# VH-VL binders against Asparagine synthetase domain-containing protein 1 (ASNSD1): the designs that were tried, part 17

Target 1, 186 residues: Asparagine synthetase domain-containing protein 1 (ASNSD1), of Gallus gallus (Chicken) (q5zjn0r2to187)
Amino acid sequence: CGICCVVALSSQHTICDYFSKDLHCHLRRRGPDSSQQLIKTVSEPSYECFFSGHVLHLRGLMTPQPLEDVNNNIFFWNGEIFNGVHVGDSENDTEVMFRHLALCSSEADILSLFSSLRGPWSFIYYQASGHSLWFGRDYFGRRSLLWQLSNVSDGAFCLTSVSVNSESCNQCQEVPASGIFKMDLR
Short names: E, the ipSAE of ESMFold2; O, the ipSAE of OpenDDE; V2, 0.75 times the mean of E and O plus 0.25 times the DockQ between their complexes.

## First folded at step 18 (VH-VL; framework fv_levilimab)

Design k1 (from q2 with light chain Y36W; at its last look DockQ between E and O 0.05; V2 from the best seeds 0.00; counts 0 for: pae E 17.0 > 2, placed apart)
Fold by OpenDDE, look of step 18:
Structure k1 (fold): chain C 186 residues (1-186), chain A 119 residues (1-119), chain B 111 residues (1-111)
Amino acid sequence: as target 1 above (186 residues)
Amino acid sequence: QVQLVQSGGGLVQPGGSLRLSCAASGFTFSSYYMSWVRQAPGKGLEWVSGIYSGGSTHYGDSVKGRFTISRDNAKNTVYLQLNSLRAEDTAMYYCARGYSYGEWYFDLWGQGTLVTVSS
Amino acid sequence: DIQLTQSPSSVSVSVGERVTIDCKSSQSVLYTRNNWLNWYQQKPGQAPQLLIYWASTRESGVPDRFSGSGSGTDFTLTISSLQAEDAAVYYCQQYYSLPLTFGQGTKLEIK
């Protein structure tokens, strides 16, 4: 799967300006089975998020990404659950994980959920009520997830599962496979 | 009664603006993905924009940067702000109900509102 | 973007006859167990109405004479016995990827 999240705090540029055609192309190649894009604009606090998901179907039901629930949370999943969370024959990992996340009521719950998982994974989770962006990889870093902070005065933060040979991604680095990250967007 | 009732639209000059409204009733509005679909006179259907329950938005390429979809879940209403209107934007605009998690088949439609862009 | 091409563009058929409308996708819209292809009916002066979703599942309230079939890139809407009230324009629509796209439509007239 190709997953991408761009967060911008400035309104001077459209959030799409931080999303290059090259990046989009590479993301599509990683997930040719389905493509979605969405923009989340928050006025208080002031920030904008761009989400681009491209799904490679492996098993279960095909679920376009990102997912969004009634609580305004947004979720990307790039992984396979081998153990730790039950996935029914008619279910897919993405939906199951998103449901479990919705049942979490604390940071500890979220950490416990991911710590129980076995298999390769990376994820991006936007928690709307807390204006928080969660992301991470399994301890072995088996699914790529890169981050980049733009040096432009109107800096944007980017998470992406793919790297591109462009100026916009020249400073992308792999997210450390050392745990779960939480970014406060306020 | 489950329904979508549209308002707004009308005649506007090129470069002008309009705001369309679609009021929902009879169902849990905040749980549904909402879309706008338009149809030029004598032509087919074209998806214009969509919005998730949480406010995340999608746009067709032809309207990106000019149109803005929004929603007020407290009022059970979805809006479409049409800016920088062009002659080719002339169409019947429909609001339609979809589903979350990417299940975008539209099982409920508004009655439509006509937007005419002409000099 | 995924292009949907319907055939025929128009057809005139007598009441009681079988009608088939084809929809071809520029790429497969099959994902896991479902084809993300829908069919709509639009009668003159009315908004579209959902007929079929997931390529072959009838929407509630749709008569049994309507059926959808196909998978991958080739889909068909069939009316087993055409009724006078079936005069309309029919559209296929995909949501496999954004932007959502419709076929150009098939105008069905009654002889």
Scores: ipSAE 0.006, ipTM 0.564, lowest interface PAE 9.9, mean pLDDT 89
Fold by ESMFold2, look of step 18:
Structure k1 (fold): chain C 186 residues (1-186), chain A 119 residues (1-119), chain B 111 residues (1-111)
Amino acid sequence: as target 1 above (186 residues)
Amino acid sequence: QVQLVQSGGGLVQPGGSLRLSCAASGFTFSSYYMSWVRQAPGKGLEWVSGIYSGGSTHYGDSVKGRFTISRDNAKNTVYLQLNSLRAEDTAMYYCARGYSYGEWYFDLWGQGTLVTVSS
Amino acid sequence: DIQLTQSPSSVSVSVGERVTIDCKSSQSVLYTRNNWLNWYQQKPGQAPQLLIYWASTRESGVPDRFSGSGSGTDFTLTISSLQAEDAAVYYCQQYYSLPLTFGQGTKLEIK
């Protein structure tokens, strides 16, 4: 699964030069079975999120990503659930996890959900009502998730499963497998 | 041959129900986003609903709660269940193919199926 | 909801002439390098057909007399050297956000 999320904050739209043809090509190689792009534009508070996903068949039916629900939440999942939550024979991990996230009422519920999981995973979750971006990887870091922190002061933040080496961009770094992160988009 | 073939239209009373079908051939149906777009007589195009290859759905505001899109990937068919029909739902209904892999421009359309809601 | 407004509503021109059709979006549909705006042609009695995607990229098999331009909120479909078969209604459509929306259409008639 190749996943990418870019956030443009209210004061500057500087993300155009990050998305090159090379990045799309690398994302496609990790997820040749499907690809999907989605933009969330919010005027108050002002921000814009770009979500791009290329997914493989993992378990069950192919699930295009990102997933979006009726409350405009967005979810990416790259992983397998060995136990910790029940996944039926005709279900897939992405839909199961997104459904459980929709049932969470608090930050503690979200943290508890992920603390109960066993298996390799990484995720990105946009929570529209809270203007929040959640992300993380399993404790052993068995699924790739990278971030580009050097652009945050310039109003851009990037999460990706694929690194890009460009003269106009800083290098991506691995997200620490030490916990679950929350970014407030306000 | 790459095509979408529609069926299931007709005349229905207000408050009634109807099921539209759109059968695909000549391409890998299970990899595509499928959509319904309608056109009232003499009017423009209105997006009605869409469904991801994995089954997640979206609806236009005017049809939320009344219409249900579904797909059967084994039969290469997308369906639109129209419930609680109103006179305003009278239209030609088109199914259309888009890319679930990130691009929603509709490069293949069915021939259209007329739905008339009238007493 | 993103509203798309087309102009003119109708136009009648002769074969061989040039016509432009405008589409104005209530919000920008530009993300990164692409405008998430398409153009469709609907000939009388037929389903719509895709002409242009990403504001300016011709769909395979579309004659080069059709071209798209514009960015952000203002878009134009240009038909150079009209042919009789171009008589149709033309629609712009955005897929920047849900619900997907179309312009109200521009009817092109051949004199």
Scores: ipSAE 0.000, ipTM 0.468, lowest interface PAE 17.0, mean pLDDT 78
ESMFold2 (binder alone), look of step 18: mean pLDDT 92; pTM 0.947

Design k2 (from q2 with light chain T32I; at its last look DockQ between E and O 0.51; V2 from the best seeds 0.00; counts 0 for: pae E 6.9 > 2)
Fold by ESMFold2, look of step 18:
Structure k2 (fold): chain C 186 residues (1-186), chain A 119 residues (1-119), chain B 111 residues (1-111)
Amino acid sequence: as target 1 above (186 residues)
Amino acid sequence: QVQLVQSGGGLVQPGGSLRLSCAASGFTFSSYYMSWVRQAPGKGLEWVSGIYSGGSTHYGDSVKGRFTISRDNAKNTVYLQLNSLRAEDTAMYYCARGYSYGEWYFDLWGQGTLVTVSS
Amino acid sequence: DIQLTQSPSSVSVSVGERVTIDCKSSQSVLYIRNNYLNWYQQKPGQAPQLLIYWASTRESGVPDRFSGSGSGTDFTLTISSLQAEDAAVYYCQQYYSLPLTFGQGTKLEIK
């Protein structure tokens, strides 16, 4: 599926500077069956996050992303689980992973969860209570996740599953496959 | 043969200590959440403790600070150290496996180990 | 902590009859789309055995006569066409949050 997350840490840049019609079109082609968009605007600490998810349902069932839980956490999942976590239905992978993350009490728990997984995956996890954005890919990088690091010092950060030629995402790079990353939004 | 085989237990005086062991075979032990559940004679089930594959631990309120769960993935064994025992800790203690990270439905149980705390 | 209350506390029924056992949770155990509630059977002198997880999913090898239903706070275990070997104590258990908790049990006896 196509996923995108844009974080604005200052008012200098707006979400629409980074979410173009070209990016939307590319995301829809990866996940044409469903789309969902969420904005989180937080005044203290000050930041704004835009989340856009585009999902493919091969058998007509709809499982929209992102998922949001009762604690205002947000999760994107692009992947399959071969082992390490019991999943009773392949359509439940996103919810199963989200619940596992929500039950983690420490950073070590989160890292341990992903170290135990086998299968192709990439993810984005917004942890509201910690004002944190987690993201990463499986060890072999079998699912696309790109970032734009050149704008972090300018108060903007972009993650996407697709590359598009625009001013905001012109220098997107593959997120390294060897790690799980945390961005402190404070 | 997929199984959990328990050992330890017995009679102990109030304030005493015991260590319970639960040895796993026939499955990838290091991938599972392991738990202890107890049942006082003639009573219902009470969850006691659990441990993630990565070693993070959980405890029921009645045993927190007195009991310690641990695991040795190289030996495929989970342990429960019972300290500062009280008469109300008298129970059959079961080890059980659950799935990792929050899928805490227990699909495999040990045979049980009786702990009796009396003077 | 989430408390689970089962009813009835005990029941005596004949072989071949249908039985229902209720479990009421003090808080909702629904997370997004799934209910985090299990059912166990404990026969005399044995360890508990898992029957149902996610409120309605039968564990592998559990006979079709066992079924679970309900959502949120109210759950039911149904046993259709009882067999003699079904004489046991039945427990519900929530795994929505820690600490994990069990219902007090329902004793099922055959007349």
Scores: ipSAE 0.047, ipTM 0.643, lowest interface PAE 6.9, mean pLDDT 81
Fold by OpenDDE, look of step 18:
Structure k2 (fold): chain C 186 residues (1-186), chain A 119 residues (1-119), chain B 111 residues (1-111)
Amino acid sequence: as target 1 above (186 residues)
Amino acid sequence: QVQLVQSGGGLVQPGGSLRLSCAASGFTFSSYYMSWVRQAPGKGLEWVSGIYSGGSTHYGDSVKGRFTISRDNAKNTVYLQLNSLRAEDTAMYYCARGYSYGEWYFDLWGQGTLVTVSS
Amino acid sequence: DIQLTQSPSSVSVSVGERVTIDCKSSQSVLYIRNNYLNWYQQKPGQAPQLLIYWASTRESGVPDRFSGSGSGTDFTLTISSLQAEDAAVYYCQQYYSLPLTFGQGTKLEIK
């Protein structure tokens, strides 16, 4: 799957300006079966998020990404659950993980959830009520997830599962596979 | 062996307190949601409380403010503190393990502990 | 809260016969593709045991004669050929939302 999240804090630029055509192309190649984009604009606090998901269908029902729930939480999943969380034969692990996240009531619960997982994974989780962006990779870093902070004066933060050989991505680095990260967007 | 072993309980007067314990073995305790379910004599099952691995707690309405669920992952034990006990709290109390994280169907049960509240 | 109502409350059936127990929820317990409804068996003097989860998936070790069906608000536990050891109280339980709730139970006796 190709997953991408761009966050801009009070930017005068359109958030789409931070999303290059090259990046989009590479994301599509990773997930040719379904593509979706979503923009979230929050005025208080002031930030904008752009989400772009591209899904490769592996098992179960096709689940386009990102997922969004009634609480405006948004979720990307790039992984396979081998153990730790039960996934039925007819289920999609993205949906299962998203539900489990929705049931978490604390940071500790979220950490426990991911610590229980076995298998390769990376994820991006936007928690609307807390104005938080969660992301991370499994301990072995088996699924790529890169971060970049734009050098533009009105910088944007970008998370992406794909790298592009463009000047705009020269400073992209792999997210450390040392746990999960939480960004406060306030 | 995968099991839950309960202790505590007994006879107490109304307004009294008890503490129940449930010790887990044979599995990664810290990864599971734990619950207490009770059953009044000759009655059905009632969910009482639950606790996530990270410590977040849930309670049935009938026990909110009186009961406290907690866990010690280092000891592989979940507890239920019963305060301000009432006659209607008389029941067999079971600890139960959720099947997996966030899945609240209970695939493992303790043997039960009887709590009797009587004057 | 989601209320679960089982029917019948009690039933007496001969060995070898088919038994059905119904569970109706006050609201749908279907989310996306899963029904968050479980069935338990409780024999006299014992703790409950999980039989079925997700409405129709048998727990490991549960005999094939037990099956669950239904979706949304109407669910059924079926024992295709009743055995003597199946005498017990059966409960449905939802975990679609908190608080978790159980049906009132169905007592199954052997004739």
Scores: ipSAE 0.193, ipTM 0.738, lowest interface PAE 2.0, mean pLDDT 91
ESMFold2 (binder alone), look of step 18: mean pLDDT 93; pTM 0.955

Design k3 (from q2 with heavy chain S100N; at its last look DockQ between E and O 0.13; V2 from the best seeds 0.00; counts 0 for: pae E 7.7 > 2, placed apart)
Fold by OpenDDE, look of step 18:
Structure k3 (fold): chain C 186 residues (1-186), chain A 119 residues (1-119), chain B 111 residues (1-111)
Amino acid sequence: as target 1 above (186 residues)
Amino acid sequence: QVQLVQSGGGLVQPGGSLRLSCAASGFTFSSYYMSWVRQAPGKGLEWVSGIYSGGSTHYGDSVKGRFTISRDNAKNTVYLQLNSLRAEDTAMYYCARGYNYGEWYFDLWGQGTLVTVSS
Amino acid sequence: DIQLTQSPSSVSVSVGERVTIDCKSSQSVLYTRNNYLNWYQQKPGQAPQLLIYWASTRESGVPDRFSGSGSGTDFTLTISSLQAEDAAVYYCQQYYSLPLTFGQGTKLEIK
């Protein structure tokens, strides 16, 4: 799957300016079966999030990404659950993980959830009520997730599962496979 | 007004088919998980089937291979196709609203549709 | 499948009295800090109505006299002071795993 999230804080530029055609093309190649884009604009605090998901269908019913629930939480999943969380035959990993995340009521719960997982994974989770962006990879880093921080004064933060040999991605680095990260967007 | 309005059902012979409909209004239908729950006369509740907004479906063991749940988000409607009906399928069928993705507590219910399977 | 067993199957209680209904699951429905257990009320001739979700959270509009407690495999619905309109069948329901399952129901009658 190709997953991407761009966060801009009070930028005069449209958030789409931070999303290159080249990046989009590479993301689509990773997940040619379904593509979906979503923009979230929050005025208080002031930030904008762009989500682009591209799904590769492996098993079960194909579920487009990102997922969004009634609380405006948004979730990307790139992985396979081998153990730690039960996935029924008629379910997919993404839906199951999103369900469990919805039942988490603390940071500790979220940490516990991901710590219990076995298998390759990376994820991006936008928690609307807390204005938080969660992301991370399994300890072995088996699923790629890169981050890029543009100019702090007038830039955007980008998470992407694909690397692009372009000027816009030259400063992309792999997210450390040392746990999960939480970014406060306030 | 937030509501679910059901239609369909009726009397059918064993081996017959029926199609139930449940029309939603007053809320963003495409954001919710929809389910069918049935209740045989004088009996308890039995979950029958569910469907995510994205189309993933789930079925109770007693109806697998015979019933098909589907939805049309453009029409704000969820359907249940009942095939190969048996006497034990006789029940009041309710549609119910749950939550994506996997929060399956049902906070909104239809008025129910009676399905009677009899020779 | 997760089996839910309610007790009692039926009970008759006077108005103003405290009522407890138990629900026992064949396996734990606890994950992280939340229990995948709900309670419903069904009055005669009506569709079920959600009372409690996540074992102890009251649905909006539900009177304060209704409360849910318990964790893991043992759960209880409590009506602190029974009212005449509380005559109904009550069901517990789990969604920890598929298939979704209900308890057999508890019929509450008013003396």
Scores: ipSAE 0.028, ipTM 0.574, lowest interface PAE 4.2, mean pLDDT 90
Fold by ESMFold2, look of step 18:
Structure k3 (fold): chain C 186 residues (1-186), chain A 119 residues (1-119), chain B 111 residues (1-111)
Amino acid sequence: as target 1 above (186 residues)
Amino acid sequence: QVQLVQSGGGLVQPGGSLRLSCAASGFTFSSYYMSWVRQAPGKGLEWVSGIYSGGSTHYGDSVKGRFTISRDNAKNTVYLQLNSLRAEDTAMYYCARGYNYGEWYFDLWGQGTLVTVSS
Amino acid sequence: DIQLTQSPSSVSVSVGERVTIDCKSSQSVLYTRNNYLNWYQQKPGQAPQLLIYWASTRESGVPDRFSGSGSGTDFTLTISSLQAEDAAVYYCQQYYSLPLTFGQGTKLEIK
């Protein structure tokens, strides 16, 4: 699956300033069968998030990503769970993990959840009530997740499962597998 | 030999206290949500309390403030402290194993421990 | 909190017959695509045993004659060919939200 999240932290710039045709083409190659895009625009505090998911349907039906729940939380999941939760199907894993995250009441709960899992994974989780963006990879980094940090000075942040071939693409780097990250969007 | 073995219970007066114990064996106790479910004589099941592997606790409305769930992962044991007991607390108390983070289906149960509250 | 109402309260049926037990929830227990509803069997003098979770997923070791169906607020446990050992009280339980709640039970007797 090709996944992307772009965050704009001020009204000086919009999501379209940072989402390129080249990035879309690379994402679509990873998931050509289905695409789903969501924009979250928040005025207090002021930010805008763009979520784009691109799914490859092999052998049958797979639920498009991202997932959104009734509380406007957004979730992307690339991975499988072999232990800690009873579901091994990637499609089921996504729904199960999303509920698990939605029921966490503290940062410690979220960290404990991921410490209990075995399997390859990467994720992006937008927690609407906390104005928080969580993301990370399993301890061994077995699923792709990249970040682009050079645009943070312009009030933008990008997470993606693919990189764009250009001179500016050298700014995309692997998210370290050493931890789970939280970005406060306030 | 995956099992939950309960102990404690008995006859107490209203206002009294008891401590129920539930010892686990044959599985990695520290990875599971543990819960207590009770059943008054001739009645249905009522969820009482639960505790995450990390120690966060939950209580049913009828027991909140009076009952305390705890666990000792080194001893593979979950406890229920019953305080300020009332006649309505008379029941068979079961411990049960579930899963963390909202997967609260109970796939392993103890044998039950009877608590009788009467004058 | 979420209330579960089972019907019938009691049923008496012969071996080999089909039985359905209904469970109605006061609120939806559907989260995204999963229904957070369990079924338990409690035989006389025994602790409850899990039959079904996620409304329709059979627990390991549970005979194929037990099946669960339904979504949202309306759920059904079906026993397709009763055996003598199926005499028990059956409970639904929601785990969509705390506090966890059970239906009042359905007593199944063999004629």
Scores: ipSAE 0.022, ipTM 0.621, lowest interface PAE 7.7, mean pLDDT 81
ESMFold2 (binder alone), look of step 18: mean pLDDT 94; pTM 0.959

Design k4 (from q2 with heavy chain E103M, light chain N34K; at its last look DockQ between E and O 0.05; V2 from the best seeds 0.00; counts 0 for: pae E 13.1 > 2, placed apart)
Fold by ESMFold2, look of step 18:
Structure k4 (fold): chain C 186 residues (1-186), chain A 119 residues (1-119), chain B 111 residues (1-111)
Amino acid sequence: as target 1 above (186 residues)
Amino acid sequence: QVQLVQSGGGLVQPGGSLRLSCAASGFTFSSYYMSWVRQAPGKGLEWVSGIYSGGSTHYGDSVKGRFTISRDNAKNTVYLQLNSLRAEDTAMYYCARGYSYGMWYFDLWGQGTLVTVSS
Amino acid sequence: DIQLTQSPSSVSVSVGERVTIDCKSSQSVLYTRKNYLNWYQQKPGQAPQLLIYWASTRESGVPDRFSGSGSGTDFTLTISSLQAEDAAVYYCQQYYSLPLTFGQGTKLEIK
């Protein structure tokens, strides 16, 4: 339910200094029952990624996010799959999507995977080997995903499923539902 | 062979401490949720604690603040540190494997380790 | 916390007969179309073993005589054509929410 990814390109703007208390409070209010946080620090190219997932399981799966695979890729999923990818009766949408993403060998494979889906969704996918952050929403934008773009001197980028008051999220905007996005962290 | 092998039980005085170990083999330990479930003599099963592959932990109400679950993925081992032990903590302690994606059905169990707390 | 109540507390039946064990949840464990309910078998002196997950899906290697049914708050484990090795205590367990909880158990004895 509450997800956040903060990318920092400079050590001056450590993830702890950038991550606002208001954003943290909003994430925990949306998912107080379980939380998981991961930090990826990469020296070449130089960047840090902070991933935070907060789950409210009163009405759903008790699934801490993000998920991480053996190749150190990171995945967030907020959605339901109606059609386009087989999800067995004993399977979880998040696991199925993450497995399919691991089988993609090109950008075209990734784009094809998401273009085939029906249902409300939003996602964040970090490819460790490619130093890439993929994200997007279904065509109708039925699941929340917002971004905050910084100028080049700040060197920070934020994706979140929650909106915050103006003190903590000065330029937070809805991610357009018009496509799938890739950010090159190099 | 896919298995969980437990160790570390015994007799301990009230207020004492004990560390339980559960060593995994035959599967990719670092990808799984690990849990401890206990059974007092002649009683039913009680979930005690669990730990995600990424290290996040959860505890049952009766053990919060006294027990600590941890894992060492390099050694394929999950631990339960039992502190401030009480008579009601006397039980057979089982470790169990589940899934780290909220699929908490336990399809592999250790043989059990007895903890006895007596004055 | 979700409380699971099993009935009967114990039952004694003959080999070849059918037995049912009920599990009632204090809250629904159904989300979308999935019931977050497991069944375990525990033989004397042994660790529990998974029989059924998602309320009705048999774990691999579990004989066909074991079946699970029910939805929402009411669940049933059925053992058809009972065998001598089925003498055990049976537990239901929910994984809809933390803390994970078990039923109090049902002891199955062979006459």
Scores: ipSAE 0.007, ipTM 0.474, lowest interface PAE 13.1, mean pLDDT 79
Fold by OpenDDE, look of step 18:
Order: C-alpha cells, then structure tokens, then sequence
Structure k4 (fold): chain C 186 residues (1-186), chain A 119 residues (1-119), chain B 111 residues (1-111)
C-alpha cells in the first residue's frame, strides 16, 4: 500500500502544492487497486491535512484507505497482524485496527494497542479531537514510513510510505522504528 | 490456575463506603480489560465499571461520580471503591476479565462479593 | 445506550428438546463483519459463564449443543438438545459501544 499524509500549518500555499505528481505516481504504483484522497481543514487551530491512500488488494475484501470515522479521525494502515489483535477470516485488519483505536481513550491505551501487535506494520492516525497526528512503525521497521519537514517558511510536514526523487521528498528519511510518535498540530 | 478471587463487601449503611478487591492469578493481568458487573437480588446483570489496559476507566451511568475503579498491575488486582452507597446498590458484585482493546467478552469471573446497603 | 431485549423471559422445556432464546438490540451491533454480541449462562448460585462470543463463536469447553446465530439486531441462542444441567438463566450482552449492556435474562427450566 501507498500511504501519505501532508500537514500544512500555514495557508500560504495549497496543501496540494506539497503533493507532487511524482509522489502520487509512486504511491499509486504501490497500491494500484484503489486510490482515495481526503483533505481536512481546521481553522482553530489552523492547519490543513492532506491524505492520500493507495491500496494493493492481496486477499479478502479490499478496503480503501484512508478510513474515516464519525469523529473525523483518519487512519492509514500498512501491515499484517500476525498476533495481538484478533482478525477474523472475513475481516480487514485495517478496519479492525481502526475499530480498536476508536475504543482507546488515552495515549496509554493507544501505545498498549500497538505494543501488543505482532507482524510488520506502519500506520498514520489523525485524531481530530486532540488535533494529533500519530504515526509509527513496528520495532523492526519492516514497513517503510518516511518523514520530511519542509523549510520553516513552508510549514509542511509529510509522511509517506514511498520515497521519490522530487522536491516534495528530497530529504525524506525513514521514521525511526523506535516507537510511536505523536505530533501536536496546535 | 487461572482465576479471580474477590474480597471486601459486606453490610453498610446508606451513604457509606466499601472497597472491593479482585485478585487475579494465572494470567498476564496487565493485558486484560477488567470489569465489575453487579446483580441485584433476583435481578439481571448490570455492567458497573471497566478499566482498560492502559488505565482508562469507564462507568455505568448509575454509578458515575460515586464509584471508582482502579488497578494495581504489580499486585494483579482490580479494585472498586464504592462511595455514597444507596439501597439500590445492593447486589452481588462480580469482577470479570475481558479482552483488551474493546473485545469485551468476559471469559473469567470472580466468585462474587455481596454488598448490602441497608439502614 | 444499546438496549437488549430477550424473549422469552422464561421457558420450561423437556430434556432432549430444542430450545431457542432470542435477543434483540435497539441498534445494530455489527461492525465490519463481526457482531459484538455475547451469550452467558448463569446457573443458580454461580457466576455467569461465557458461552458464545462474536455472536456465533463458542467459548472453549462449551458443549456443541450450544450455538449462536444472527446478525445486526437479531440474535438467537440455540440449544439443540436440552440437558438437565442446562437449567439456568441466559443473558445476551453487547460490547459494540459503552456502556456495556445485558439483556434482562431468560430463565430456562427443565420439565
């Protein structure tokens, strides 16, 4: 799967300006079976998020990404659950994970959830009520997730599962596989 | 042996307080959602409170503000502090083990502790 | 809150007979492809015991004469051939959302 999240804290440029065609192309290649775009604009605090998901259908029911719930939380999942959370044969692990996240009511709960997981994974989780962006990889870093912070003047932060040779991702580096990250967007 | 052993409870006057304890053994206590479920005499089951693996707490409306659930993972024990008790709180209180992360089917139960609130 | 209504409230059945207990939820407890509905058995003087979870999965150690079915808002617990030891009160319980709620119970007596 190809997953991408761009966060802009200023309205100087459209959020789409940070999402290059090259990046989009590479993301699509990772997940050619389904593509979905989503933009969240928040006025207070002031920020804008762009989400781009591209799904590769491997088995079961294909679930387009990102997922969004009634609370405006948004979730990307790139992984396989081997153990730690029950996933039925007819279920999609992305949906299952998102369901469990929705039932978490503290940071500790979220951390406990991910710490219980066995298998390769990376994720991006936008928590609307807290204006928080969660993301991370399993401790072995088996699923790629890169981050890039643009110049302070541009005020854009990018998470992506693919690397590209473009201005939008020229200095992308792998997110350390050292735990879960929480970014306060306020 | 996998089990939950309860203690506490008893007879108390309205407005009084009690503390219930439920000691777990035979499993990784910290990995489970723990709940209290009560049953008034001759009545059905009522979920009272739960405490998530990460420590978040949940309460039924009838006990909010009066009851407090807590856990000590080092002691493998979950507690229920019952304050401002009322006659309608009279019940058998069960602790129950649920799975984490919203899989709240209770596959292990304590033996129950009777709480009687009477003047 | 999600209300669960069981039917019947009580029933008397002979050994060897088929028994069905229904549970209706005020709203769907189906998410993705799982029904967040459990069944418990409570024998006199005992704590409840889990019989079925995810609406249709038997708990370990539960006899195969017990089965759960249904989806969405309508669920059924079935005992294919009633045994004497099955005399108990049966409860459905949802964990789709908080607060967790139980049905009012169905008392099953043996004729």
Amino acid sequence: as target 1 above (186 residues)
Amino acid sequence: QVQLVQSGGGLVQPGGSLRLSCAASGFTFSSYYMSWVRQAPGKGLEWVSGIYSGGSTHYGDSVKGRFTISRDNAKNTVYLQLNSLRAEDTAMYYCARGYSYGMWYFDLWGQGTLVTVSS
Amino acid sequence: DIQLTQSPSSVSVSVGERVTIDCKSSQSVLYTRKNYLNWYQQKPGQAPQLLIYWASTRESGVPDRFSGSGSGTDFTLTISSLQAEDAAVYYCQQYYSLPLTFGQGTKLEIK
Scores: ipSAE 0.129, ipTM 0.720, lowest interface PAE 2.0, mean pLDDT 91
ESMFold2 (binder alone), look of step 18: mean pLDDT 93; pTM 0.956

